# Designs tried in a protein design chat: VH-VL binders against p56860. Part 26

Target 1, 255 residues: p56860
Amino acid sequence: MMTAEVRTPEQGGGPLTTEPRAPRSAPGHADASAPAFGPETDPRDIIRWALAAHPDLLMPSAFNLNGVVLLDLAAQAGYRGEVVFVDTGYHFPETLATRDRLESRYPELTFVTLNAGASPDDGQTPPDLYASDPDACCAARKVDPLQRYLKEQGPSALLNARSRDQASTRADIPFVEEGGARRRVNPLAHWTREQLEAYAAEHDLPVNPLYFDGFLSIGCWPCTRAVKPGEDARAGRWAGKGKTECGLWQGENKL
Short names: E, the ipSAE of ESMFold2; O, the ipSAE of OpenDDE; V2, 0.75 times the mean of E and O plus 0.25 times the DockQ between their complexes.

## First folded at step 4 (VH-VL)

Design k5 (framework fv_barzolvolimab)
Fold by ESMFold2-Fast, scan of step 4:
Structure k5 (fold): chain C 255 residues (1-255), chain A 118 residues (1-118), chain B 107 residues (1-107)
Amino acid sequence: as target 1 above (255 residues)
Amino acid sequence: QVQLVQSGAEVKKPGASVKLSCKASGYTFTYYYINWVRQAPGKGLEWIARINPYGGSTYYNEKFKGRATLTADKSTSTAYMQLSSLRSEDTAVYFCARDRWYYGMDVWGQGTTVTVSS
Amino acid sequence: DIVMTQSPSSLSASVGDRVTITCKASQGIRNYVAWYQQKPGKAPKALIYAASSLQSGVPDRFTGSGSGTDFTLTISSLQPEDFADYFCQQYDSYPYTFGGGTKVEIK
């Protein structure tokens, strides 16, 4: 059995709990083609379609700007599924604080933190692995725990907060991505960073405060730096290492 | 470099309105909230309201709702608070202070003294 | 509204003393507490945020601690420039609220 820290919906909310994670009930099966979505499509309409086609929908999030905006739009569209976060032991305190704010703002949602309370010394991963082998560190602390959870739960689709504006590697992502073990739905594919910033400010959403110091894409502190003016939003991730993704969107590890 | 500069002292009659300014410099104005806080002579600090200059969204302490109005002008990096229907108990030093929620109010204006007297 | 109860209201101390000021929230506020120093005729100066994080440029003799409802500001070796008023503030939820203040006076 897996264990995780879970905040579940309650009439008044309550303290976080740690509980065994049971497998999901039989997964939904929807093989219908996605509708033709376009530049003017409201993300909430894409989310409502995804919920109807995939009642077992899950939303992994690292609570970056895109993730916070998606969460608000999803809640408005009727999403009541799990919001899944992986505690790697290397998150900025600002990231954990952003999660705290979101849990308080969306009491109707279930927040699942995998490996809650993780520390650099977990007895399994060498403490300095992030310096000597960042790929192995990312796989062990983030990708592997998330992939195991997704395999155990078996959702037929995921809600992702990716947008075409984030990186050259994301410039052509579709609204609905096929292949692999499950569908990936990108309701924000067509939104610009300017639109995301304006939406968050107008709705007083808790954006990770490091965002305003140039941390446009926030991961673990050993592998994240502020971007320079004119750089791609993800240029601060794994600076100097020649990679822009932590394996979440690549090959067999694609979510 | 980073500073908030507030307008000068005001003396008002009961029932009047006052409009205070807070001019920001040395940072990106739209990346921080502006809070307004007052302090009556010899008393503690009381939070009035905050504004997000990016979207213009505001939150008011219920005690001041309907009397206080916050605005911000992005072109001049200036925040404003108007307080109407002034009473003697509104006599205080009024501060503006920036924050980005997690880090508290890290930069404060020098304060504007408002005296309400007949 | 969240009420912040600060104690003591005043204390007298000598240079070199260890000074402790406490702040209690009427409900859980996690770690969203800031501490400020104020000298006569001046604006407050930020000292601590997130209960225990030191603001840039603030001497390390100032330490903050606590979580949930009980918070403490400690000055480990009081200096002449530390005689001032001190205020805690919660920013967990609106409206933001301040403690009543603690005056640190020369003994």
Scores: ipSAE 0.589, ipTM 0.817, lowest interface PAE 1.8, mean pLDDT 85

Design k6 (framework fv_barzolvolimab)
Fold by ESMFold2-Fast, scan of step 4:
Formats: C-alpha cells, sequence, structure tokens
Structure k6 (fold): chain C 255 residues (1-255), chain A 118 residues (1-118), chain B 107 residues (1-107)
C-alpha cells in the first residue's frame, strides 16, 4: 500500500504531513517548442523555459548529487512545484537524512514522499526479493508507486536531474525529451561531475555523505556498491545484475 | 574518534531478562546500522539482529525472534538489546557493531559478557 | 540461510610465510563478504569489506579476493602480530552469517 508524506510551504514553515493527495487539475495550455539549448546554456534558463511551458511541472528526485544540484538551481529559477521522492524501504539512512536536510533548507518547496508499503529494513521482509527478482523489486517499490502518483497528478512534464556523463546509456539524452506519457526536461544534461561537485561545494549543498565514500550514484542499499576508478558513475547500481537503470526510463515503464 | 562503548558484565538466572547498551561517539549515530553479534565461549560468531537507528526498524535472526528486542535512543546515541527468557546456552560475549551495509561492520564495541547460571 | 564454509579450521605457519584462508558460500552472494581478525580476549577487527576492499589502517599484506561463492583472504608475509582467529561474513541477505573461523598460530 502506497501512502504519501507531504511537507508544504506555508507561512510559518508547516510540519511534515502524511496524507493521500488529491489529483491536480490537468493543464490546458498550448504546446511550446524548446529553444535551441547548447552546452553553455545555464540550467536555470532551461528550467525557466520548462516552467513557462509546463506550469504543472514535477521534479522526481532520489537526492543524489545531481538531484541536490538540480533542486537548488530549480529553486533559484522560481520552481515551486512538488519534489517527489519514493521511499522504497531500501534507502540508506544517509539518503533519508539528506532528504530531511533539503526539506529544512528549501521551506519554499513542497516535498512529497511516496511510501512503497512495509520497508524491507523493517525486519519482516528480507532483501531476498531484490536478489531473486531485482526487476520485480524495482517495479513494486519504486516504479509502480511513482507511476501511480504521476497518473493521479497528471503533470505534462517532469524535471529530471540526469546528465550525459553519468553512464553510457545516458550519453545522448536531450535537454527536452518528447514521447511517452509526458515530456521530460534534463537541465543538467550537459553538466560534468566536476561541475556538479564544484557547484555543490560553492553553495554548501547537503550532499549525501555516501557520495564521498565512492557511491557516485546512490540507490537502494541492496542495489548499490561503491564504484572503482574508471567505472561509470552508475556501475555501482545493481552490482552483478547487468543494470544501470531501474525501469523508470525504459519501455512500457517509461515515465 | 569513532567508538562503541558497551555496558558491563551481567550474571543472570535462567528465565531472567538482560538489557545491554552500546553507546556510540565520534560519528553521526543515525547514519549507521547497529548489529548485535554473540560469541559463546570457545565458539564462533553468531548474528542476532540489526537496527536502523534513524527509522527504528529491525531485522532479527529467526533463532532470536521473540526473545531479542532492539531499540535505539537518538538523543543519547545509544543502542540497546534486551534478551528475555535466558537459558544457559545464552552464556556468551555480546558485541555491538556498526555497519553501513557495503562497508561491512567496521567498528565494534568491546563486548559484554553475559553469564546465565542457577 | 546462507551457509559460509571456512577452511582450514586452524593452521600453523612461520613468520614470512604466505597464508591463505578460504570461504565458500552456499549460494551466489556477489561480493558482499567481509573478513575480520579477532585476537584473544578482544572484539573482532574489520580487515576487508566487499570481498577485496581493504579497511582503513589495515596493512597491505592482507588481501581479499573472490566473487560469487568462492572467497579468499591472503596474508602475503605473516608477522607475529597476525596470531589470531579469522572469520568471513556474508552480508548479502538476512540472517547475516559467519564462517566457522580459522585459527592462525605462528610457529
Amino acid sequence: as target 1 above (255 residues)
Amino acid sequence: QVQLVQSGAEVKKPGASVKLSCKASGYTFTYYYINWVRQAPGKGLEWIARINPYKGSTYYNEKFKGRATLTADKSTSTAYMQLSSLRSEDTAVYFCARDRWYYGMDVWGQGTTVTVSS
Amino acid sequence: DIVMTQSPSSLSASVGDRVTITCKASQDISNYVAWYQQKPGKAPKALIYAASSLQSGVPDRFTGSGSGTDFTLTISSLQPEDFADYFCQQYYSYPYTFGGGTKVEIK
């Protein structure tokens, strides 16, 4: 059973709230074509364009380095939509602590945590589902809850923190991606890991401590290992399983 | 300096309960899991249970489920294990050890000796 | 439960010798194996994590290797301070399980 925890910006800050959310009204505006974005385009300009074209824009985030940098840039660009996090039950304590720090730092944003049901870390469900069927585990605890929420909310576009240098599978992602259920916007598509690290340091952003321990791409703890020098940043995801992506971005499971 | 400091030795009668503590210092307590592992005299290591101090969620070895109870107090950075219905075969040194899953149990407490005798 | 079978149960070697301890998992556990050293009367000390990664402060003479079901701990040049029991441990799935231990005695 999926539930949602929501922290909304109100005068006074407001506390974290757990509640089912009503669907948002579908937007009824005309299509806007993307400008000619290039490698030197400021991500904030891409975000401002996305907000103008898609006032109902949502930002899914796993609060890795890319996600934290995107969140800061989006807040600067005037983003006031939802930041949607899926609590799969398999997150490292560091990931949840990073979420808490981000909620405190950005009180102007609405944070939504989708709960995938009983946590495997609750002592009742062993991580063996991941070991025996990693695709089913990913679908049940991450893909399905997010897709259900997105169906209910009906955004016309998503703001994603993907960059081209994260993995070979991401090398050719465009700034604006069409098709599927909705438009996807990748403002950080052209940013390097070095640029992301420099930005985070300059702005004292709350980076997940596991990043400094070699977890360049942080997912669920049964699915994540530290990367070796020369490996893709996402090589630590699904170690031994031949995967670099959860089914969120592939085939019929594409968001 | 990262340390786990455990409570002192306990002597109990069969059927009693014991509650052991493990006080963490030198790191962010909620960033690491705490494991409890025991070692009977002259024998190997046996894993009892693990707690996530951030969530309070636990996983128990089935052998100890229903007798072991793990808790954690974030305000004092202290983890606890209570073991009930003690038997003579529970005589062992009990260790707490932190882990961050991929990195294994990198820091261990000094151990608490529990003796169960009538 | 995953069973970790460790061998040998004990060995005696001279200073400077190469010592190899093996650990076999009853199923594929990828690289989720740690190795620990325990000296008499003390808590275990972490040596290796993720099958082959050296813990901070551990001498380079300790090496871990293997993946899947077969794992080894090697001490390339045994020192007097290496007298101890050694344990492997899987942390791939619950319950976490340890090997039976290997006692290393310096001749």
Scores: ipSAE 0.006, ipTM 0.436, lowest interface PAE 13.2, mean pLDDT 78

Design k7 (framework fv_barzolvolimab)
Fold by ESMFold2-Fast, scan of step 4:
Structure k7 (fold): chain C 255 residues (1-255), chain A 118 residues (1-118), chain B 107 residues (1-107)
Amino acid sequence: as target 1 above (255 residues)
Amino acid sequence: QVQLVQSGAEVKKPGASVKLSCKASGYTFTYYWINWVRQAPGKGLEWIARINPSGGSTYYNEKFKGRATLTADKSTSTAYMQLSSLRSEDTAVYFCARDRWYYGMDVWGQGTTVTVSS
Amino acid sequence: DIVMTQSPSSLSASVGDRVTITCKASQDIKNYVAWYQQKPGKAPKALIYAASSLQSGVPDRFTGSGSGTDFTLTISSLQPEDFADYFCQQYYSYPYTFGGGTKVEIK
């Protein structure tokens, strides 16, 4: 049994409920074929296909611009599954505030916050593990909690907010990715940052306010800085550490 | 450096409309929302409405729906509030204030006095 | 609508005094409360956001605290320029609402 903070569609503005979570039923047969999606495909059509093929679909989110846009499009497409967020203990207060606003705006969705465990120290000085071994810190506080939850829940597919425009490492991601533990669906693979910004503005989505100060890819405060004009959106992550991905999308560590 | 400069005082008759402006400078206009807040003589602050200049989306206090209309012109970095069907109880100082929600309303205009009398 | 009840409505204090102003929300608003100072004939000035975060340029004698429904603004050692009206404001949900204000007067 796992414990998590959960906001269900009927809970509204009260405090988060912390409760033991039982695993969901194992998924059935996944549709082996995906249609040919292209540059003109509405992300909502990709999401609708994913829901039909994978009724047990889950949406992990860090509530960055891409994640917020995907959440809105998914809700419109009929997604009513869980939105899963990992509270690493090192998020900016602005990130937690963005989560709070999304919970209020999408009462029809279930929000699950996974707690990483042991409390961080003073919050003023980056902890030794984060400074000396960011891979080990990321694994312990983000990757491991999420992987444990996904193993317990057993979804046949994940709905991800990755786009080709985010980083050179993401330039060739497909709409539907197979292999590994489960299928991954990237409805925003073909959307540009300009399209995401325009959509968020038009619908007044609760974008993390740090985004407007140059935090184009937002992680934990010890390893995130504002990007300079012309830099890759993820250049601010793990600055000086030779790292741009936390390991969630690397080889055998793919979710 | 960062400023919101509002239009000058207005005197109107009951039933008229008034359109107030709020010109922003010293920051990226589309990165902040603009709120409109009023204060009747000797009274507290009352929130009217909010606009996102980037997309044009608006949120209104129910008390002002149908009478207040917010717009924003990105090319001139200017926000506007039109208030119609004016009544004597609309006599107040009207403020614009920018916000980026989590950080509260950090910069305010100097206010525009609107007097409604026959 | 979320009602913000501010107390006291007025208080008299001397330079050097500790001043405490409270604000109560009619429902849980987490930490989405801001505090503003207003002097006669002037626009409000932002002091605190997110219940406890100090705005740039605001002296550290001003502190905010609280969460949920009960919030406090404290001025640790009142200065001559601090005689003013003070307002709390919730920005958790629309419509945004203000407290009734607290006038801090000399003596």
Scores: ipSAE 0.595, ipTM 0.824, lowest interface PAE 2.0, mean pLDDT 84

Design k8 (framework fv_barzolvolimab; at its last look DockQ between E and O 0.03; V2 from the best seeds 0.00; counts 0 for: pae O 12.3 > 2, placed apart)
Fold by ESMFold2-Fast, scan of step 4:
Structure k8 (fold): chain C 255 residues (1-255), chain A 118 residues (1-118), chain B 107 residues (1-107)
Amino acid sequence: as target 1 above (255 residues)
Amino acid sequence: QVQLVQSGAEVKKPGASVKLSCKASGYTFTYYYINWVRQAPGKGLEWIARINPRGGSTYYNEKFKGRATLTADKSTSTAYMQLSSLRSEDTAVYFCARDRWYYGMDVWGQGTTVTVSS
Amino acid sequence: DIVMTQSPSSLSASVGDRVTITCQASQDIRNYVAWYQQKPGKAPKALIYAASSLQSGVPDRFTGSGSGTDFTLTISSLQPEDFADYFCQQYNSYPYTFGGGTKVEIK
């Protein structure tokens, strides 16, 4: 069984506890078809539909601007499921601080931090993979832990904070994506960066401080730089590697 | 250079109100919160409130809620604090200070002395 | 409110001395504590954030440490310009609160 740091609603803003994560009951089949959502649909209505269709709904988050806005809208819409974050061991301190502040702001939610951990062989920590193989490092420390947790928990759908203006690869994402192991719901698909910024400012949401230094999409420190004027928001991720998406959203690794 | 420049000293009678200003320069005003902190003569620091100039959202220390009002003018990069129903114990130096939360209050104004006496 | 208890209230020291100031929070504040220096008639100057991160331009003789409820500011080799008041401040929870201050005076 996977172990994780968990803060439950009963613990308020206190320190995280580490516990084994029990498998969820097998998911039912999703019988509800998605209604016709449009660019003027309130994200809260999409979330309410998703909760009704998928009571086992789960929200992975890296706590970037989109993730913080989605979390606030989801809480308002009645979401009380898990918010799942993968601690790769290479996050900026600012990212961990943003998580801490969100845990304090949303005591009604359960925050789960998945840790990459040590090698299964002899329990010894291997040398960092990032320098020699960034894709293998991403798989081992982010993709694999999250996929294992999702297989173990078995949610029938995920809430994702993706929006169409984040990258050219995201320009056509639907509000509800079918196929694969589970549905993916994108309540913010239509929202622009300017709209997300305005919402976050109006509600004083805890935005990662690095955002204001040009880190418009924040991942691990070895793979992230500030974007230049006119660049895609994800251009700073894996700079020079031709990569704008982690394997989570591509091919057989699609969540 | 990054600077916060505050308005000049004020002398008020009990029951009056005072409005202090804090003009920012050398950085993007809407990227930082502005905090207000006071210090009575020979005493420590006391946090009053903060404002997010980007959306205008505020948070007040309960001790000052109803008496302190924070505003910000993006066009002039200026933050304001109004304190009403002044008492002699409000005599203090009032500071504005910017923060972006995680990094603490990294830049402070020079302070405005407010004296409340009959 | 979170109470920040700072000690000592004052100390006397000589140039070259190692100075230690402590701050205790009434509840767990993780690592969200900052340290400030204040000279007479001046605004506070930021020294440390997130318990142990040095502010830009601050000499490396200043170090912060601690987590949870117990925090320390250390000046490894006191210089003439370091005689001042020092304050800790928590920013884990609203309202933000400061320690009572420590005056570092010439022996």
Scores: ipSAE 0.683, ipTM 0.866, lowest interface PAE 1.5, mean pLDDT 84
Fold by ESMFold2, look of step 5:
Structure k8 (fold): chain C 255 residues (1-255), chain A 118 residues (1-118), chain B 107 residues (1-107)
Amino acid sequence: as target 1 above (255 residues)
Amino acid sequence: QVQLVQSGAEVKKPGASVKLSCKASGYTFTYYYINWVRQAPGKGLEWIARINPRGGSTYYNEKFKGRATLTADKSTSTAYMQLSSLRSEDTAVYFCARDRWYYGMDVWGQGTTVTVSS
Amino acid sequence: DIVMTQSPSSLSASVGDRVTITCQASQDIRNYVAWYQQKPGKAPKALIYAASSLQSGVPDRFTGSGSGTDFTLTISSLQPEDFADYFCQQYNSYPYTFGGGTKVEIK
């Protein structure tokens, strides 16, 4: 059984708990066909549809710009479920601080931290694995804990913050992805980085401070750098390692 | 060089208003909040309010709500605070300071002295 | 409002002394505490953010520690330029609030 820390609305922005939350009910609702969404569709309408179709909807997040914008739109659209974050032991302090700020701002949401308090010396993964085999590092510290949690909770759909302009490898992301263990909903699929930035500015959203230093896609500190002018937002991830996507979005572990 | 340069000293009568400026240079103005903090003679520091220049969003200490008004002009990289209905207890040095929240207020203006007396 | 209780309000010390200043928050503020130094007629200067992280250009004789409600600024081996006022500040929640200050004077 995976350990998880949960912040609920009853606890506000207080200390995280280590107690597991009760498993979600198994999916049993009829699969509703997605409406014909287009590039101009308000993401909140997509989220409202997803909530009606999938009362067990979950939202994983690493609290990058896309994720922060999605979280605000979801809260506006009536989302009151879990925001699931994996503590890899290698997050920037700025990322953990962004999570704290978001928890304080959205007391109506339940923030779940998997492996809270993780450290680089976890007794399970070799030191320097992030450099020698980043795929194995991500599998052990991020992918496996999240997949175990999702298997235990059994949601019929996920709210994902991906958009087409994040990388060439994401250029064809639809609003709703069918197949796999669960439906994946991408309400921001057609939003540009400029639209995301404008939204965050307009609503004074807690954005990871490293974003303003050119860190346009933020993961673990050993695998993340600021992007150069003209590069894709994700160019700073695993630079020089031949890796462009997290294992959650490729191979047999795709969400 | 990152710098916040504030407007000059002000002498006001009770009941008047004052508008202070804080000009930013050496960094991207819209990437940081601007806070306003005051210090009465011989006293500690008191936070008044802050503005996010990127979207114009403000947050005020309740003690100053209704009297303090923050604005920002992106084209000149300048933040402003207007304080109305001045009283003698508003006599203080008023500072602007930038932050990105996590790093605290890392750069401060030189301060503007406001004296309220009859 | 979160009250920051700073102590002592003043102290006298000699060059080379170790100085300790404390702040206690009226509720849990995680580690979102900053420390500032202020000299007469000058703006505050940032020293510490996030309870224990040094601001750029600040000498390592300044250390911050604590979490939750209890926070400490320590100056090892006090230097002549360190005689000043010191303030803690929480930024966990609005309104941001400061401690009452500590005046560090030459003995």
Scores: ipSAE 0.660, ipTM 0.865, lowest interface PAE 1.9, mean pLDDT 87
Fold by OpenDDE, look of step 5:
Structure k8 (fold): chain C 255 residues (1-255), chain A 118 residues (1-118), chain B 107 residues (1-107)
Amino acid sequence: as target 1 above (255 residues)
Amino acid sequence: QVQLVQSGAEVKKPGASVKLSCKASGYTFTYYYINWVRQAPGKGLEWIARINPRGGSTYYNEKFKGRATLTADKSTSTAYMQLSSLRSEDTAVYFCARDRWYYGMDVWGQGTTVTVSS
Amino acid sequence: DIVMTQSPSSLSASVGDRVTITCQASQDIRNYVAWYQQKPGKAPKALIYAASSLQSGVPDRFTGSGSGTDFTLTISSLQPEDFADYFCQQYNSYPYTFGGGTKVEIK
């Protein structure tokens, strides 16, 4: 009865020296200094520059007038990346419908909806947090999801729809913002509301119908109203709450 | 020429499922939504659902939610609609249609007759 | 859901007649209205988009008008090939909805 010693092969599991995957040196985006753009510079030329300098460029959007115009211009300029939208659960149906129309109109672009299907009752925040603490509500439902996604994707730049004519607080927005986590490109920095409206009309762009009802800046329905003649375009945002921005462009949460 | 060609007629029993196909040609399949619309005999048009063939995103009429399932195969440029738990009231001609957004539903399939009978 | 009330449900007309079909929306849908023609045993054919724009290849005797809630399809001079069913549709919001249809018959 020869007990065959089953020599258990010593799996010399040499320590998989997980060589720390050298941080993929972000290809040294040659710090190509932004060209001297001016008020008469075609936004499409700015976008073409941005695409050449930052091939990993992403475009966040809330599909306001500026955002819709920027989408069209970006597509014309050769953008084929992501359009990143955050569903807060409090968007107007008209905003979501505008998104869907844009997605259909620009099949060359990839629409990404963060928190798709979000609702006030999804357990993410108290349903009425917007009333008691609008900063906390925006942080949880808008800023944090976007920041998380941007951290994961790690784009070297953002294509933004910001313009000087949107609010008094944006009067000095440059074409290119340096510093922070990434470069911010604002091709529409010098376009007026009238220019944006004219462009949208000329190209039959799907502008949110609420815009024509006086909603010059559209966010979540609990924190957005139409503005009166002569009011700032953003006077309808968080009216009476002492808040003027959602937090995307300020402080430590700056994009 | 832009065309949508649908699968042939189906006869099903109550409680069964049916899967219809819609093959697109003459354009880039992933560039436009596909809608599904039905028409009962002697009745009007009823919108069922839409799909974006590129990402697979769907929107359903609440009336059909849970029974209708839209899919798309990019490799064959074919959209599919599955309808489950068939009833006699589901007897209709089913159409697929290309969605041009601003331009409406500009191209339609020839339709597929689905008959649900005991 | 947006209700599209189409009228009349049927009409009789002669070749050369002016025909008018109306559609009323239950809410403001701007200009997101399409009109379709359907012949027996055939699929709908697109005629009008954006309430008033003519589809490619559609005769100019077809005219769409309206905005907001009230929309009209007009055939200026009815031709023999125009005897068919006609449908309005809104695509302002999901779910898309159609009018009940209008049958145009020969008198």
Scores: ipSAE 0.000, ipTM 0.527, lowest interface PAE 12.3, mean pLDDT 89
ESMFold2 (binder alone), look of step 5: mean pLDDT 95; pTM 0.963

Design k9 (framework fv_barzolvolimab)
Fold by ESMFold2-Fast, scan of step 4:
Structure k9 (fold): chain C 255 residues (1-255), chain A 118 residues (1-118), chain B 107 residues (1-107)
Amino acid sequence: as target 1 above (255 residues)
Amino acid sequence: QVQLVQSGAEVKKPGASVKLSCKASGYTFTWYYINWVRQAPGKGLEWIARINPYGGSTYYNEKFKGRATLTADKSTSTAYMQLSSLRSEDTAVYFCARDRWYYGMDVWGQGTTVTVSS
Amino acid sequence: DIVMTQSPSSLSASVGDRVTITCKASQGISNYVAWYQQKPGKAPKALIYAASSLQSGVPDRFTGSGSGTDFTLTISSLQPEDFADYFCQQYWSYPYTFGGGTKVEIK
């Protein structure tokens, strides 16, 4: 039974979490200019365009609300590429549970967990680095492993779940970002948090349960807190530090 | 503080329908699923269905599909279950329970006794 | 459907005893098991979620353990208020299913 296959990985399809594969030989992309997307564009149409232009698309995800909604829309649009998650050793149990539920729900997708089974003591990263140097901790445990994987796989574009209303730094992100190492496609750029919540509820998507306790942007537990009413969604990330974005989206290191 | 309060006992004849209510208070109603679970006299617990009050999406145990209907009224923070074509085997205490999947069913209503007899 | 086999169906114990109840799933369910306590005429009360996490307000003499298919609820030092029925429940896949229950009664 189809529902049994989606809900029971042991029986229906098993967990789709995969160790990193050998690099693909060459990007299977086509050159294409971005259409003029607008405020009424269905995200699935943006995804379909991206798939046609970049058949080698990868989707990094931390499985926050935006990521879960994007994953569902992408699967509907025909995305069958990799969903890439970095196991930093510092994730909330709720985050890992959300990943497990998504792997069960989308057996047609390939889920790649980089550094699967990571622990806080990996013998190479100092165990207190998150307290003394959160930028270095983020680089060593998340940014560096992801960038290494992306260099090895060589995708011509990434499918990202960023939206304009998540933070002031994201207010003007376009649907398609040119430049840098590869294109970045933001199909949810124009969706509001309220639209994302409504979509997730309507489709019974597994939202990280910490979201409803005020963890509107969920990262590693040492650097994440619940936001207060009226705060930006990302205000709980790196609280007390002069930091609002992970190195993935900052200056010369943007993906 | 957080509680679910269910409607009173029902006595029905075979073939009738019953509609039970579950009123939530002390939390944001739309942030939790509501489950319906029954327990026949002297027997174990049997899961019937689950509703997301935010969007109204439901999932039913196949045994109850077509007979059970779950709804939720956000304005009154009340969930409902209607069970149709009642049989003697439907005699049970019916519970509602909230969940946020990972945390299990952490708060339960007191139960509603439904007796189906000729 | 996932079948949850709970054992024993009943046990007799004295205050201060260590009580162990087991629950076996017919297939792997990771750690998606909850445990509930039910007293006569009352609704179930949540004790444990995610196999081993204690619900708020539940005494720490209650512990849950296990993963995959085999799960255990332990009461380290039984108290008078602990005489009740206990149920395990999987929430890995629909339909959610419960164990048959264990009655913990006084010797």
Scores: ipSAE 0.065, ipTM 0.623, lowest interface PAE 6.5, mean pLDDT 82

